# Ledger of designs, part 9: miniprotein binders against q9bqp7

Target 1, 240 residues: q9bqp7
Amino acid sequence: VPQNWFPIFNPERSDKPNASDPSVPLKIPLQRNVIPSVTRVLQQTMTKQQVFLLERWKQRMILELGEDGFKEYTSNVFLQGKRFHEALESILSPQETLKERDENLLKSGYIESVQHILKDVSGVRALESAVQHETLNYIGLLDCVAEYQGKLCVIDWKTSEKPKPFIQSTFDNPLQVVAYMGAMNHDTNYSFQVQCGLIVVAYKDGSPAHPHFMDAELCSQYWTKWLLRLEEYTEKKKNQ

## First folded at step 10 (miniprotein)

Design yb63
Fold by OpenDDE base, fold request of step 13:
Structure yb63 (fold): chain B 240 residues (1-240), chain A 94 residues (1-94)
Amino acid sequence: as target 1 above (240 residues)
Amino acid sequence: SREELWERIFELIEKGDKEEALRLLREYIEKYPDNPLALFIVADLLFDMGRPEEARKVLERAKELAKKTGDPELIEYVELLERLIERLLEELKK
């Protein structure tokens, strides 16, 4: 049990969108502060097993591709991910006219992959927006807050070269999503609350993306795990 | 605990004591035969030790179990290691 328990959901916030919710998605810039990001917390609190597997994967990839090949691979993966997020932001932004969209960004297998998901996405409230949990003292940049199949979700877009139909319990993506949810639900810059998460895994080959829906119960379970990771991070930093 | 055992195994691997790590992993697998991760690590260590034929046999079982558990990351790692093992075996045949 976390020593510093804090709720993921804010009982003082209504799940009902205030009629005053701007029609324009929120885009709060991430401030570079001494405050740790969700990503940093997760990276610094990986289990020995996770670290081991990641290092072994890296070593084996280098053995397969060579050092330069692996660097190129990593750079390409990063670039593809970045371009995909930029394209999604453009697609989901109501202000960007089709004419302003870089057509080259839209011509990707990843964008093709998510088309069926995008059909079920509506009511975009935030895009590439910073969240801060003041009490728990962490920050993050969430990809999207929108309705998916009529449920308001924090949506996290992931790219994969290979089909990954299952969210593995060892994968920190669910923790990232709930961390963003918890922060947003307590961030004064947001007037609304989110109770659901969605992880979308897009595929390079354009095969249908896999949506991984997280209901409020599942989010609460991962929230507890997130709090434990945050406590571990805090303890490690005090000892440095 | 299982966690303590894993920590010890990883520490042994980090220290380069692969034989002792393999021993502990084998003991673990005897108790918990349906753990694809343990089997994968055994195969990976065997590969590092220049024992690719043994690695292949263990990895086949790991792959089957990983598919049953639906762990796509582990499957990816298994497939990566399979390719490396096959490459090494092909090189050794030349």
Scores: ipSAE 0.658, ipTM 0.907, lowest interface PAE 0.8, mean pLDDT 89
Fold by OpenDDE base, fold request of step 13:
Structure yb63 (fold): chain B 240 residues (1-240), chain A 94 residues (1-94)
Amino acid sequence: as target 1 above (240 residues)
Amino acid sequence: SREELWERIFELIEKGDKEEALRLLREYIEKYPDNPLALFIVADLLFDMGRPEEARKVLERAKELAKKTGDPELIEYVELLERLIERLLEELKK
């Protein structure tokens, strides 16, 4: 049990979006400050097993590709991910902002992969928007807040070259999603709360993306795990 | 505990004591034979120890189990190591 318990959901906020559907998704800029990001917390609190596997993977990839080949691979993966997020932001943005769609960004296997998911996405509330949890003292940049199949979700878009059909294969992604949810639900910049999460894994070959839906119960379970990671991070920082 | 054992195994690997790590992993596998991660790590250690034939045999089992568990990341690692083992075996035959 976390020593510093804090709820993921805010009882002061209604689950019902106020009828003023903001015509424009929120895009709060991330402020660079001393506050740790969700990603930083997760990266610095990886288990020995996670660290081991990642290091071994890296070493073996370098052995296969060479150092330069591995650098190129990593750069390409990063670029593909970035372009995919930019394309999604463009697609999910209101039509008035669509005037500058780079058609080349839309021609990707990853975009093809998520088409069936995008059909079920509506009511976009936020895109590439910063969240801050003032009490727990962390920040994050969420990809999307929208309705998926009629349920308001924090949506996190991931790219994969290989099928990842199970949520367990998403590593710390569930923790990232609930961290964003918890921050958003207590961030004064947001007038609503989210009770569900969605991790979408897009594939390079255009095969159908896998949606990993997280209901309120599952989110609550991962929230406890997130709090433990945050406590571990805080303790590690005190000892540095 | 299982957690303590894993912690010790990773510490041994980090220290470069591959033989002792391998011993503990083998003991673990005797108790828990269907752990694909343990088998993968054994194969990885055997590969590092210059024992690619033994690594291949263990990795085959790891691959089968990883496919059954549906862990795509572990499958990816297994496949990567498999390619490296095969490359090494081909080099040793020349």
Scores: ipSAE 0.676, ipTM 0.912, lowest interface PAE 0.7, mean pLDDT 89
Fold by ESMFold2, fold request of step 13:
Structure yb63 (fold): chain B 240 residues (1-240), chain A 94 residues (1-94)
Amino acid sequence: as target 1 above (240 residues)
Amino acid sequence: SREELWERIFELIEKGDKEEALRLLREYIEKYPDNPLALFIVADLLFDMGRPEEARKVLERAKELAKKTGDPELIEYVELLERLIERLLEELKK
C-alpha cells in the first residue's frame, strides 16, 4: 500500500477526450532538470529478479558474441528502435508529406508489422511529447496519444529487439504507460484526459504486431504499483 | 510463503551462496512445479557452477514449460543458454 497516494485521473477535468483541441498533435519539448524520469525510476527500483535476469542475459550474450560482437548487436538494435520511432512519428504527423519523408525510414519490418494497428489509429493528439507530474515530481516522454478503435489511449510502441527487453517483460511496460498517463492527466500543458493505454509490440520480420489494450480499471491497478515504485525510489535516494 | 521463498532465493544469489540458492529453488519447484522461470534459474546457476550436463537436463524442462506459457522473452533466454551449454559440452569432450 503506497503511503503517498494520488489519483491517476483528474476529477477536475470534465472534458470528453475529443473536446476542441488543436489540429496539430502536441509535442511538448523535454527539459532536462533534477526531476527523475519514469525510466530512471523504474531502472533504479528493479527487483532482485529483474537485475539478475538482465545481468545474466548481458553476460550470456557476451559469451556467445564476444565483446565487440555484443557492442555491434546492441548498437544495431538501438538504431533500429530509433528509426522505428522516427518513422512512426513521421507517419502519424498530419504535416508530413511523402516528398519530405525519408523513404528508408518507411522500409522496415517493424513498420510493416504495425500496419494493421495503424489502420485503427486516428485522432492523434500528441507525438513524442513530454509530460510532468508536478505533485509527484517525475517527468517522461510519451510516444503517442491517439484513438485506438475509438478509445483515446496513451500508446507505447515496443520492438522485440530492444537492448533491455527484460524490463518490458517483467511487468514494467504497463507501469511506464500509466506513469505517463497520470502525469499527462495532471499536466497543465494538456487540456484533455486519457483513461486507456495501449502497448504495441512490433516484430522485425514484419509479422503482425501484438496490441495489448489497458482499460481504465486495469490502468488504475497498475497505477498503484507505479506509486509504490516511485515511493521506493524516493526512499533509496534518501540513503545516498 | 511462496513470495518469501522467492525473495530469499535472490538474496542468496546476490550474496554468492549458489548452493543454498539451488536448494531453495528445488524446494520452490517441488511446491510450485508450473514455473518455467524457476527451472531456467536453476539451469543458469548450474551452468555457472561448471555443471553443464545437469544444466542441460533442467533447461529442457524449462523450455517445454515456457512454450506452454507462450513467453517469447523467456524462450529467447532459454535458447541462448542452451547454445552456450552445448558449446561448453563440445569443448569439454576435447
Scores: ipSAE 0.630, ipTM 0.903, lowest interface PAE 1.1, mean pLDDT 84
Fold by ESMFold2, fold request of step 13:
Parts: structure tokens; sequence; C-alpha cells
Structure yb63 (fold): chain B 240 residues (1-240), chain A 94 residues (1-94)
């Protein structure tokens, strides 16, 4: 139970965008400062179980691949994720339809993996856009806000070499999505709000991506958990 | 309580007291047999302690239970440890 509860949805905002139709998705610049990011908060409040699993995974990977092999593996995974996000931003951006697209960037298993998802995505409202929650004092950079099967969602794109068919297997990703959602819904740079989330897990081999849809009720449940993580982070920093 | 015992187990692991952590984990599993992560941690500790035959048996049970609960990340950790255990057992034959 959070001590300082705050609503995820803003009752003073409409689900529908302003009648003034924008022709380009929003891309609010990230103004990095002392205020913590969503990912920093989550990293600093991992449970002992989460820490154990990550540290043992690292140790076991090093045993399997060697130290240099592990460093190469992690560098390659990071690069593949970065290229995936760049490709998705290019595909979803209207301005990119006027430019030559890098064919190497668009030809990957991960992009193949999400094709069936992308055909259900429309009405892109924001891409790689900063959000700030002034009252709760945190910032983030969301991947995408768009309609998925007619429902406006904060969409988070993830890469994986292994299947993740259940939302529980996405670790803290649901908390990340709702933190972005709550910030966006109370951020003066946005005139609309979003009540649904979508986590899309894409696979290197091109296998069909797993969409994990989060309706408003599920988002509210995860929002409560996010508020607890934010409280824990705040209390930890007061004691340092 | 369940949460107190769980936290204590990770405290012992962090300090490197593997024998006591293993003792508490066996107590935990008797009380709460529905947690495949507890079985995985037992196998992981046994592997570190040079007891790969025991680790393999426990890990097989962890794998079966993890499949029933549908936790793909735990299954990934289990399969990685399984490969390492089999490699160690093969090395010990030599």
Amino acid sequence: as target 1 above (240 residues)
Amino acid sequence: SREELWERIFELIEKGDKEEALRLLREYIEKYPDNPLALFIVADLLFDMGRPEEARKVLERAKELAKKTGDPELIEYVELLERLIERLLEELKK
C-alpha cells in the first residue's frame, strides 16, 4: 500500500486527441537532470531475488562463453536492440516515407517478428518521446504511443532470443509502461491521455512476436506497484 | 514467516554461507513445495559446492515445475545451468 497515492489517469483529460490534428507524431526532447528516470528507479529497487538471478545468469554465461565471449555477446545483444528500435522509429515515422530507408536496418528477424503486430498499429501520436511526472518527480523516454487494434496504447518494444509468452516473464516491463503512462497523462506537453499499454516481444529468428496487452484495470494494478517502487527509491535516497 | 525465511536465504547466499542457505532452502521447500525457483537455487548452490550429481537431480525437478508454471526466464536459467552441470560431469569422467 503506497503512502502517497496518485491517480494514473487524469480525469480532466479526454481519451480523444484535441480537434487540432497534428500531422507528425510528438517527439518531446528528454531534458536529463537530477530527477530520476523510470529505468533508474527500477534498477535501484530490484528485489534480492532479481539481483540473484541476474548475477548468477552473468556468472553462468561467463562460465559457458568465457569473459571475452560474454562481453561480445552482451555488446551484440545491445546493438541488435538499438537497431531494432531505430528500425521501428523509421517504419512508424511519416517523415521516413519521404526518405530512403536503410535496407539493412529493415531486414532483420526482429522486424519480421513484429510484422503481424505492425499491421494492427495506426494513429501514431508519439515516438521516442520524453515524459515527466512533475508531482511524483520522475522522467522517462517512451518508445511509442499509437492505436493497437483501435485502442490507444503506450507501446514498449523489446527484443528477446527466447520466447516470452506470458506477461509475468517480461520482468519489470509492465511497471515501465505504466510509469510512462502516468507521467504522460499528467505532462503538460501532451493534450490527451492513454489508458492502455502494450508490450511487444520480438524474436531474433523472426518467429511471431508476442503482444502483451494491458487494459486500464491491469494498468491500474501495475501502477500501484510502480508507486511502491518509487516510494522505496525515494526512501533509499533520503538515507544516503 | 515465508517472506522472512526467503529474505534470510538470500542474505546467507550474499555472505557466501552456502551450507546454511542450503539448509534453509530445504526447510523452505518442505513448507512451500510450489516454488520452482527454490529448487533452482538449491541446484545452483550444489553446483557451486562441487556436487553436480545432486545438482542435476534437483534441477530436473525444477525444470519440470517451471514448465508447469510457465516461467520462460526461469526455464532459460535452468537450461543454462543444466548445460554447465553436464559439462562438469563429463569432465569428471576423464
Scores: ipSAE 0.627, ipTM 0.901, lowest interface PAE 1.1, mean pLDDT 84
Fold by OpenDDE base, fold request of step 13:
Structure yb63 (fold): chain B 240 residues (1-240), chain A 94 residues (1-94)
Amino acid sequence: as target 1 above (240 residues)
Amino acid sequence: SREELWERIFELIEKGDKEEALRLLREYIEKYPDNPLALFIVADLLFDMGRPEEARKVLERAKELAKKTGDPELIEYVELLERLIERLLEELKK
C-alpha cells in the first residue's frame, strides 16, 4: 500500500464538459523543471529483471546489427514514432489550426492501422499537452484527451512492429496513462476530469490497431501501482 | 525468496560469474520448470560462454513456453537469440 495515498479522481471536478470549454484542444507546453516526468519515474523504477532484459536485448541487437546499425535502427524507430504522433496531432486538430497537412505524414501504415479507432474518437479536448501533479510532484506530456466511443479518455498512441493484443503486453503504458490522468484531474489548467484510459497500439504494416480500454476500476488499480513506483523513485532520489 | 534468488542471479551475471549464475538458474528451473524467462537467460548465458548447441536446445524450450504464455517481447528476444546462435553455428562449421 502506498504510504502517501492520493486519489486518481478529483471529486470537485465534473465529468461534464462545461459548455464554455473552448472548441480548440488544449496544448499546454511542457516546462522543463526539476520535477520528474512520468517517463523518468517509470524508467528509473524498472525492476532488475526489466533492466536486465532490456540491456541483454540491446547487446544482442548490437551483435546482430553492429553499433552503427543499432544506432540507425533506434533512430528510425524514434523517427517513425515521432512522425506518427505528428500525423495524429494533425488529424485530430481542428481544421482551422491545420497547417498544410504534410500528405507524406498521412501515408503511413501506422495511420492506416488506427483509422478504425479514429472513427470512434470525438470531442478532442487536449493534444500534446503538459500535465502537472503539484502534490505528488511529477509532470507529463499526454498525447490526447478525447472521447472514445462516448467515454472521455486519456489516449496514448503507441507504435509496434509486433502484435500486442493484451494490455499486459504494453508494460508500463497503463501506468503512464493513469499517471497522466491523475495529474490532469488535479492540474489547475484543466477544468474537467477523466476517468478512463485508452492505449492504442498501431502497427507498421497497416493491420488494425489494438485498442486497450481502461475503465475507472482498472485505472484505479494501475494508479495504486503508479503511486508505488513514484514512492520508489522518491526514495531512490533521497538516497543519492 | 524468488526475488532474492533473481537478485543474486543478476548480480552474478553482472560480475561475470556465468557458471554460478547458470547453476542457480538450473536450480530455479528444477523448482519452476515452466518459466520461459529463466530458460531464455540460460540459453543467453550458454551463448555467451561459447556453447551454442546447448543454447539452441534450451532456447527451443524457452520459445515453446514463451508462445504459451503470450509474452511478445520474450518471443522477440528468443527469435533474436536464435538468429545469433545460428550465425555462430554457421561460422563454427567453416
Scores: ipSAE 0.660, ipTM 0.907, lowest interface PAE 0.8, mean pLDDT 89

Design yb63
Fold by ESMFold2, fold request of step 13:
Structure yb63 (fold): chain B 240 residues (1-240), chain A 94 residues (1-94)
Amino acid sequence: as target 1 above (240 residues)
Amino acid sequence: SREELWERIFELIEKGDKEEALRLLREYIEKYPDNPLALFIVADLLFDMGRPEEARKVLERAKELAKKTGDPELIEYVELLERLIERLLEELKK
């Protein structure tokens, strides 16, 4: 149990839009400052098991591919993920016209993989938007806030090749989602809140993506785990 | 204390004290024989120690248990190590 518990939902805030919301999806710029990002907190609080397995995996991949082969592999996986997120932002933006879109950006197995999910996504309210939890002192950049099958969600898009889920730390995906949710729900840049999450795992070969829906109760359970990670991060910084 | 045991095992492996790490892992497996992660780490350590025949035998047990639990990341680790063990065994025959 965290020693300094804080609620994920804001009782003074509705999950309904209000008149101050823009007609296009919000894109709050990420401002660099001294407070930690969600991803930094998670990276700095990896368990010793996670760190050990990641290092052994890296060494085994290097044995299989060679040093240069592994570097090329990881660079390509990173670039594919980046292009996937860029493509999704373009697809989900209501201001995009067909002639303004990069056709090569939209051609990928990952985009094919998520098509059935995108048909259930509507009411996009935020894309690639910064969130800050001023009380708990962390910041993040969420991928998307939209309705999925009628439920407003913080949506996180993930790519998967067989080795890529390891690099992205699949254990931490739910924590990332709820950390963004909690920050957004207590960020004055947002007039609404979100109580559900969705993690979408897309595949390079175009196979149907796997959606992982998180209702409010499940989000609250993961929120407790996020608070423990944030608490651990704070203690590590006090001892440095 | 289980967490402390794992931390000690990882520390020993990082220091290069592979025989003591292996001893502690085997004691752990006696208490928890259904843990595919522990068996995988034993196989991984035996591979580093130049004992690939022993590593292969242990890894077969780890693979069977990992498939029962359905842990996709551990299965990926097991399959990667299996390929490396097979390569080393073939190299030793040459």
Scores: ipSAE 0.562, ipTM 0.876, lowest interface PAE 1.3, mean pLDDT 83

## First folded at step 11 (miniprotein)

Design wc7
Fold by ESMFold2, fold request of step 13:
Structure wc7 (fold): chain B 240 residues (1-240), chain A 103 residues (1-103)
Amino acid sequence: as target 1 above (240 residues)
Amino acid sequence: SERIKRLEELAKEILRLVEELRKITDDPYVLYLLDMAELLAEFALDAAKRGDLEEAEQLLKWAIEYLEFAVEEVKKLGVSPEIIERLERVLEEAKRTLEELRK
C-alpha cells in the first residue's frame, strides 16, 4: 500500500467525450524536462533478480550470435517496434497522406496481426501524445486514446518479439497504461478522461494479436502498484 | 579494502558517463541503454559496499557493455567526432581498469 494515495480518476471530468464535431486527434508535444518518464520509473525500479534474468539471457545470446550479432539483433527489435508504432499512428490518423514509406510500413506482420483489433477501434482522440502528472511529477508519451468496442481506452501497442526474458516487463505493461491514464486525467491539456485500458500484443508472423482489456476496477488496482513503483523511484533518487 | 574503493570509483565514473551521454541525446533507445547502465552501476556500488567483489565486477562489466552500445548508437546520430573519440577513450579506460581489477 502506497504511503501517499492519489486518485487515478478526476471527478471534475466527464468519462465520455462530448464533442459535437469531429476533431483532429490530440498530439501534445513531449517537452524535455527534469521529471522522470513512466518508462524510466519502471526501468529504474526493476529488481536485481529481474535484471540478472535479463543479463543471463543477453549473455547466452552473445555467445550464440557474437557481440556484433547480438547488437544487430537488439537494434532490429527496437527498429521494428518503432516502425510498428509509426505505422499505427499513420493508419489511425485521418489526416496522414499515405506515401511509399507509409505503404511499406503497412506491409509488416505486426500490422497484419492487429487488423482485427483495428476494426473495433474508433473515435481516436489522441495519438503519440505527451501526458504529465503535475502533482505526482512524472511524464509519459501515450500511444493512443480511442474507443475499443465502444469503450474509451488508453491503448498501448506492444510487439511480441522481445528479447527473452522480458516476462517481468509484461507485468509492467498494465502499470504503463494506468500511469498514462492517471497523468492524462489530471493534465490540463486534456478536457476529458479515460477509465479503461487496452494492451494489444502483436505478433511478427501476423497471427491475430491478443487484446488485454482493463476496466476501471482493474485500472484502479494497477494504479496502486504504479504508485508504489513511483514511490520506490522517488525514494531511490533522494539518495543521489 | 583498496579493491573495494577502486570498484566504487569505477562505478561512479560509469554513472558520470551516463549523465554526460544523457545531455548529448534524447534518443529513446540510447536513453534505455543509459538507464540500464545506470541501474547496473548502482547495483555494483551496493555490491562493492557489501564486499561482494565478484558480483560488483560482473555488474560493472554489464554496465560497460550497455555504455559501449550507447556510444555506438550516439555515433549513428551524428554527434561530433571529437566528442565520440573522447567518449570512446574514457570507455576504453574503464574497460581496462575493470580488466586490471579482475586479475
Scores: ipSAE 0.649, ipTM 0.851, lowest interface PAE 1.2, mean pLDDT 84
Fold by ESMFold2, look of step 12:
Structure wc7 (fold): chain B 240 residues (1-240), chain A 103 residues (1-103)
Amino acid sequence: as target 1 above (240 residues)
Amino acid sequence: SERIKRLEELAKEILRLVEELRKITDDPYVLYLLDMAELLAEFALDAAKRGDLEEAEQLLKWAIEYLEFAVEEVKKLGVSPEIIERLERVLEEAKRTLEELRK
């Protein structure tokens, strides 16, 4: 049970469009500051057991690939994720066409993997947009806010390879989504709120991506877990 | 003991280096490496305070390895050679300190 509970939803906001809403998706710039990011909070509150398992996996990979091979592998995982997000932002932007971007960014197993999901996505409200929770003091960069099958969602795009690298924590994916949601719902840069989440896991081989929908009740359950992780982070940093 | 105090000081030096490097770049891979080094150094500080010297030394070894990877990546990002040389010297001293403590 969090010591300083705060609601995920804002009763003074609606998830419905209004006449003053912009026609171009919001893209609030991320600013460097002292406030921790969602991903830093989650990474810094990993258990010692998780860290030891990661280190064992790392040492095994170094034995298999060599130190340089391991560095290249992990660096490439981050690069491919970045390129995937860049491609999706381009695809979902109403002012761009597919021809305006590097065709190699669009030629990806990951992009092929999400095509069936994109057909169900509409009403894009935000892309690669910063969110900040002033009261709880954290910041994030959400991937997308759009309707999925008629429900307005914070959408998080994830890449997956075979085998899945342990450095990509799948256990924390729902916490990341609800943290962005809670921040956006209380950020003065946004005039609306979102009550549902969607995690889309895309595959390198182009296999159909798996959508994981989170309704308001499930989001509230994960929000409690996020608050506990944020409390743990805050308390840890007070002692430094 | 003297060894506990020296391990604590090394962990704190690693944490200071992490904060310095975090100011140089926003590269997601480098930030991941720095976050791992930070977490490992904090676990090492905890272990040293409990007197778990073997655990503290192992955790610091792993933290230094992540820092080595981070400095190498920062070199690829085109950071000033003067800054890189300074970072490499600081990191090499940290490695020597840990090796002395393990003996």
Scores: ipSAE 0.684, ipTM 0.858, lowest interface PAE 1.1, mean pLDDT 85
Fold by OpenDDE base, fold request of step 13:
Structure wc7 (fold): chain B 240 residues (1-240), chain A 103 residues (1-103)
Amino acid sequence: as target 1 above (240 residues)
Amino acid sequence: SERIKRLEELAKEILRLVEELRKITDDPYVLYLLDMAELLAEFALDAAKRGDLEEAEQLLKWAIEYLEFAVEEVKKLGVSPEIIERLERVLEEAKRTLEELRK
């Protein structure tokens, strides 16, 4: 059980979108602070076993691709992810704020992959927006807050070259989603609450993306796990 | 043992390099590489303290590899040549130290 329990949901916030919600998605810039990001917390609290598995994978890839080939591969993974997020932000942004859609950004297998998910996305409230949990002392940059099939969700977009049909195959992504949710629900910059999460795994070959919906119960379960990871991180940094 | 102390010192040096690199970039990919290097160096430090020297050496090798990638990426991002040259020198020294400790 976490020593520093904090609720994921804010009882003071209404779950119903107020009809007065601004038509423009929120985009709060991430501030450079001494405050750890969700990503940093998750990375720094990986188990030794997880690290060894990752390193063994890396070593196999270096043997296959060579060192320079592996460097290029990893760089391209991050670049493709970045471009995918930029394309999604452009697609989900209101037409009036449409920066000149770089048509080249839209011509990707990843964008093709998510088309069927995008049909069920509406009511975009935030895009690439910073969240801060002041009490628990962490920050993050969430990809999207929108309605998916009529349910308001924190949406996290992921790229993969391999099928991830199960939420368990998304590793710490569920923890990331609930961390953003919990922060947003208690961030004063946001007037609304979110109770659901959605992880969308997009594929490079354009095959249909896998949506992993997280209801309020599942979010609460992962929230407990997130709190434990955050405590582990905090303890680790106090001892350094 | 002297070997344990040297491995611990190398791990601490890698951690210092990570901290220096974090001050000069906010690139998400570089930050990922730095987080991996940090984590590996911390595990190496713990392994050295336990007397698991082979494990410590392996972890330090992997940490250095991530730092190499980080420096190369930072170079592409247009960081000053002077800073890059300094970082490259420190990395080469770290590699040499590790090679000496493996013998």
Scores: ipSAE 0.805, ipTM 0.913, lowest interface PAE 0.6, mean pLDDT 91
Fold by ESMFold2, fold request of step 13:
Structure wc7 (fold): chain B 240 residues (1-240), chain A 103 residues (1-103)
Amino acid sequence: as target 1 above (240 residues)
Amino acid sequence: SERIKRLEELAKEILRLVEELRKITDDPYVLYLLDMAELLAEFALDAAKRGDLEEAEQLLKWAIEYLEFAVEEVKKLGVSPEIIERLERVLEEAKRTLEELRK
């Protein structure tokens, strides 16, 4: 159990929609500062075993593709992931002019893959928006907050074709979601809270994406694991 | 003792280079590469302090590889050639130091 437990939900905050809330999704800018991000915490708390496994995979790929081939492959997978997130932000933004939509951005297998999920998404409240947990001192940039099948969720969009250096993040996906959720629920930039999470894994070939729904109880379980990782990170940096 | 000291100095040089590169860009891929180099260098410092010199050398080799990838990626982002030349010089010196220590 973490030494400094903190609740994921804020009892002083409602999870009910406010009729007077803005109709435009929130997009709080992410600021670089000394407060660690969720992804940095998770990356910096990898075990030596995880690092050795990753490096073995990296060396095998370099043998197969050559060093330049490996660099090109991994850089392109990152670019495709970035474009996927940009496309989803554009699609889910309710007030976008024709000039501000890039049709090339909207044409990909990943976007085709998520179409059936998007039919169940409504009430978008935040897109590509920064969150900060003031008490626990971490920040993040969440992908989306919206209703999925009637439940308000922190939604995280993933591409299935990630480079091997990021394979460890697939084990950490639920931790990312709950870390964003806990930060939002205690961030003064937000007037509401969320109790559910959704991880959507999209496929490059357009095959139907796989949704992973997380109810409040499951989120609470992963929240405890996130607190342990954050505690490990904090202790590591205290020795710096 | 001398080899431990040199390995610790190399790890700290890598950490300084990581911080310099962070000031140049906020590109997610570069930042990931820098985070990996940082983690590996910190593992190497710990290994050197325990006297695990073979492990420290391997970890530093991997950290330098991540930094090489990061510098090449920063070139694609259009960073000043003067900055790139300085970064490459520092990185090549780190590589030479590691090769000398592996002997």
Scores: ipSAE 0.652, ipTM 0.851, lowest interface PAE 1.2, mean pLDDT 84
Fold by OpenDDE base, fold request of step 13:
Structure wc7 (fold): chain B 240 residues (1-240), chain A 103 residues (1-103)
Amino acid sequence: as target 1 above (240 residues)
Amino acid sequence: SERIKRLEELAKEILRLVEELRKITDDPYVLYLLDMAELLAEFALDAAKRGDLEEAEQLLKWAIEYLEFAVEEVKKLGVSPEIIERLERVLEEAKRTLEELRK
């Protein structure tokens, strides 16, 4: 049980979209500060077992690809992820934003993979927007806040070369989503709250992406786990 | 033992390098590499304190590998050659120190 309990949902915020929802998605810039990101907290609180598994995987890949080949592979994974997020931001942004859609960014297997999900996405409220939880002292950059099948969600886009048909196979991604939700729900820059999460796993080969919907109950369960990870991080950093 | 002390010192040096690199860039990929290096160096430090020298050495090896990747990526991002050269020197010294301790 977390020592410092904090609610994921803000009782002072209405679940109903205010009729005055801006037609333009929010894009709050991430400010560089000493406050840890969600990603940092999650990475720094990986178990020794998780780290050893990752390192064993890395060593196997190095044996297969060589060291330089592995470096290139890893770099390409991150680059592909970045390009995918940029493409999605472009797709989900209002058409009036004169950003010349780089047509090349739209021609990817990952974009093809998510097309069926994008059909169910509407009412985009935020894109690549910073969130801060002042009380719990963490920050993050969320990918998207939009309606998925009529439910307002924090949407997190992930790329994978391997099928991830189950939410359990998404590792710490559910924790990331709820961390963003909890921060957004208590960030003064946001006038609304979110009760649902969505993890979308896009595939390089263009095969249909797997959506992992998280209802309010599941979000609350993962929120407890997030708080434990945050406490572990905080304790770790006090002892350094 | 002197070996334990040297492993602890090497772990602390890696942690210092991570901190220096974090000041240079906000690139998410580099930050990932740095987080992995930091975590591995911390685990190595704990292993050394417990007297598990083999584990400490292995963890430090992996930490150094992540730092190598980080320095290479930072180099691609157009960081000053002088900073890169300094980081590369420190990294090579760390590698040499580790190899000396494995023996």
Scores: ipSAE 0.806, ipTM 0.913, lowest interface PAE 0.6, mean pLDDT 91

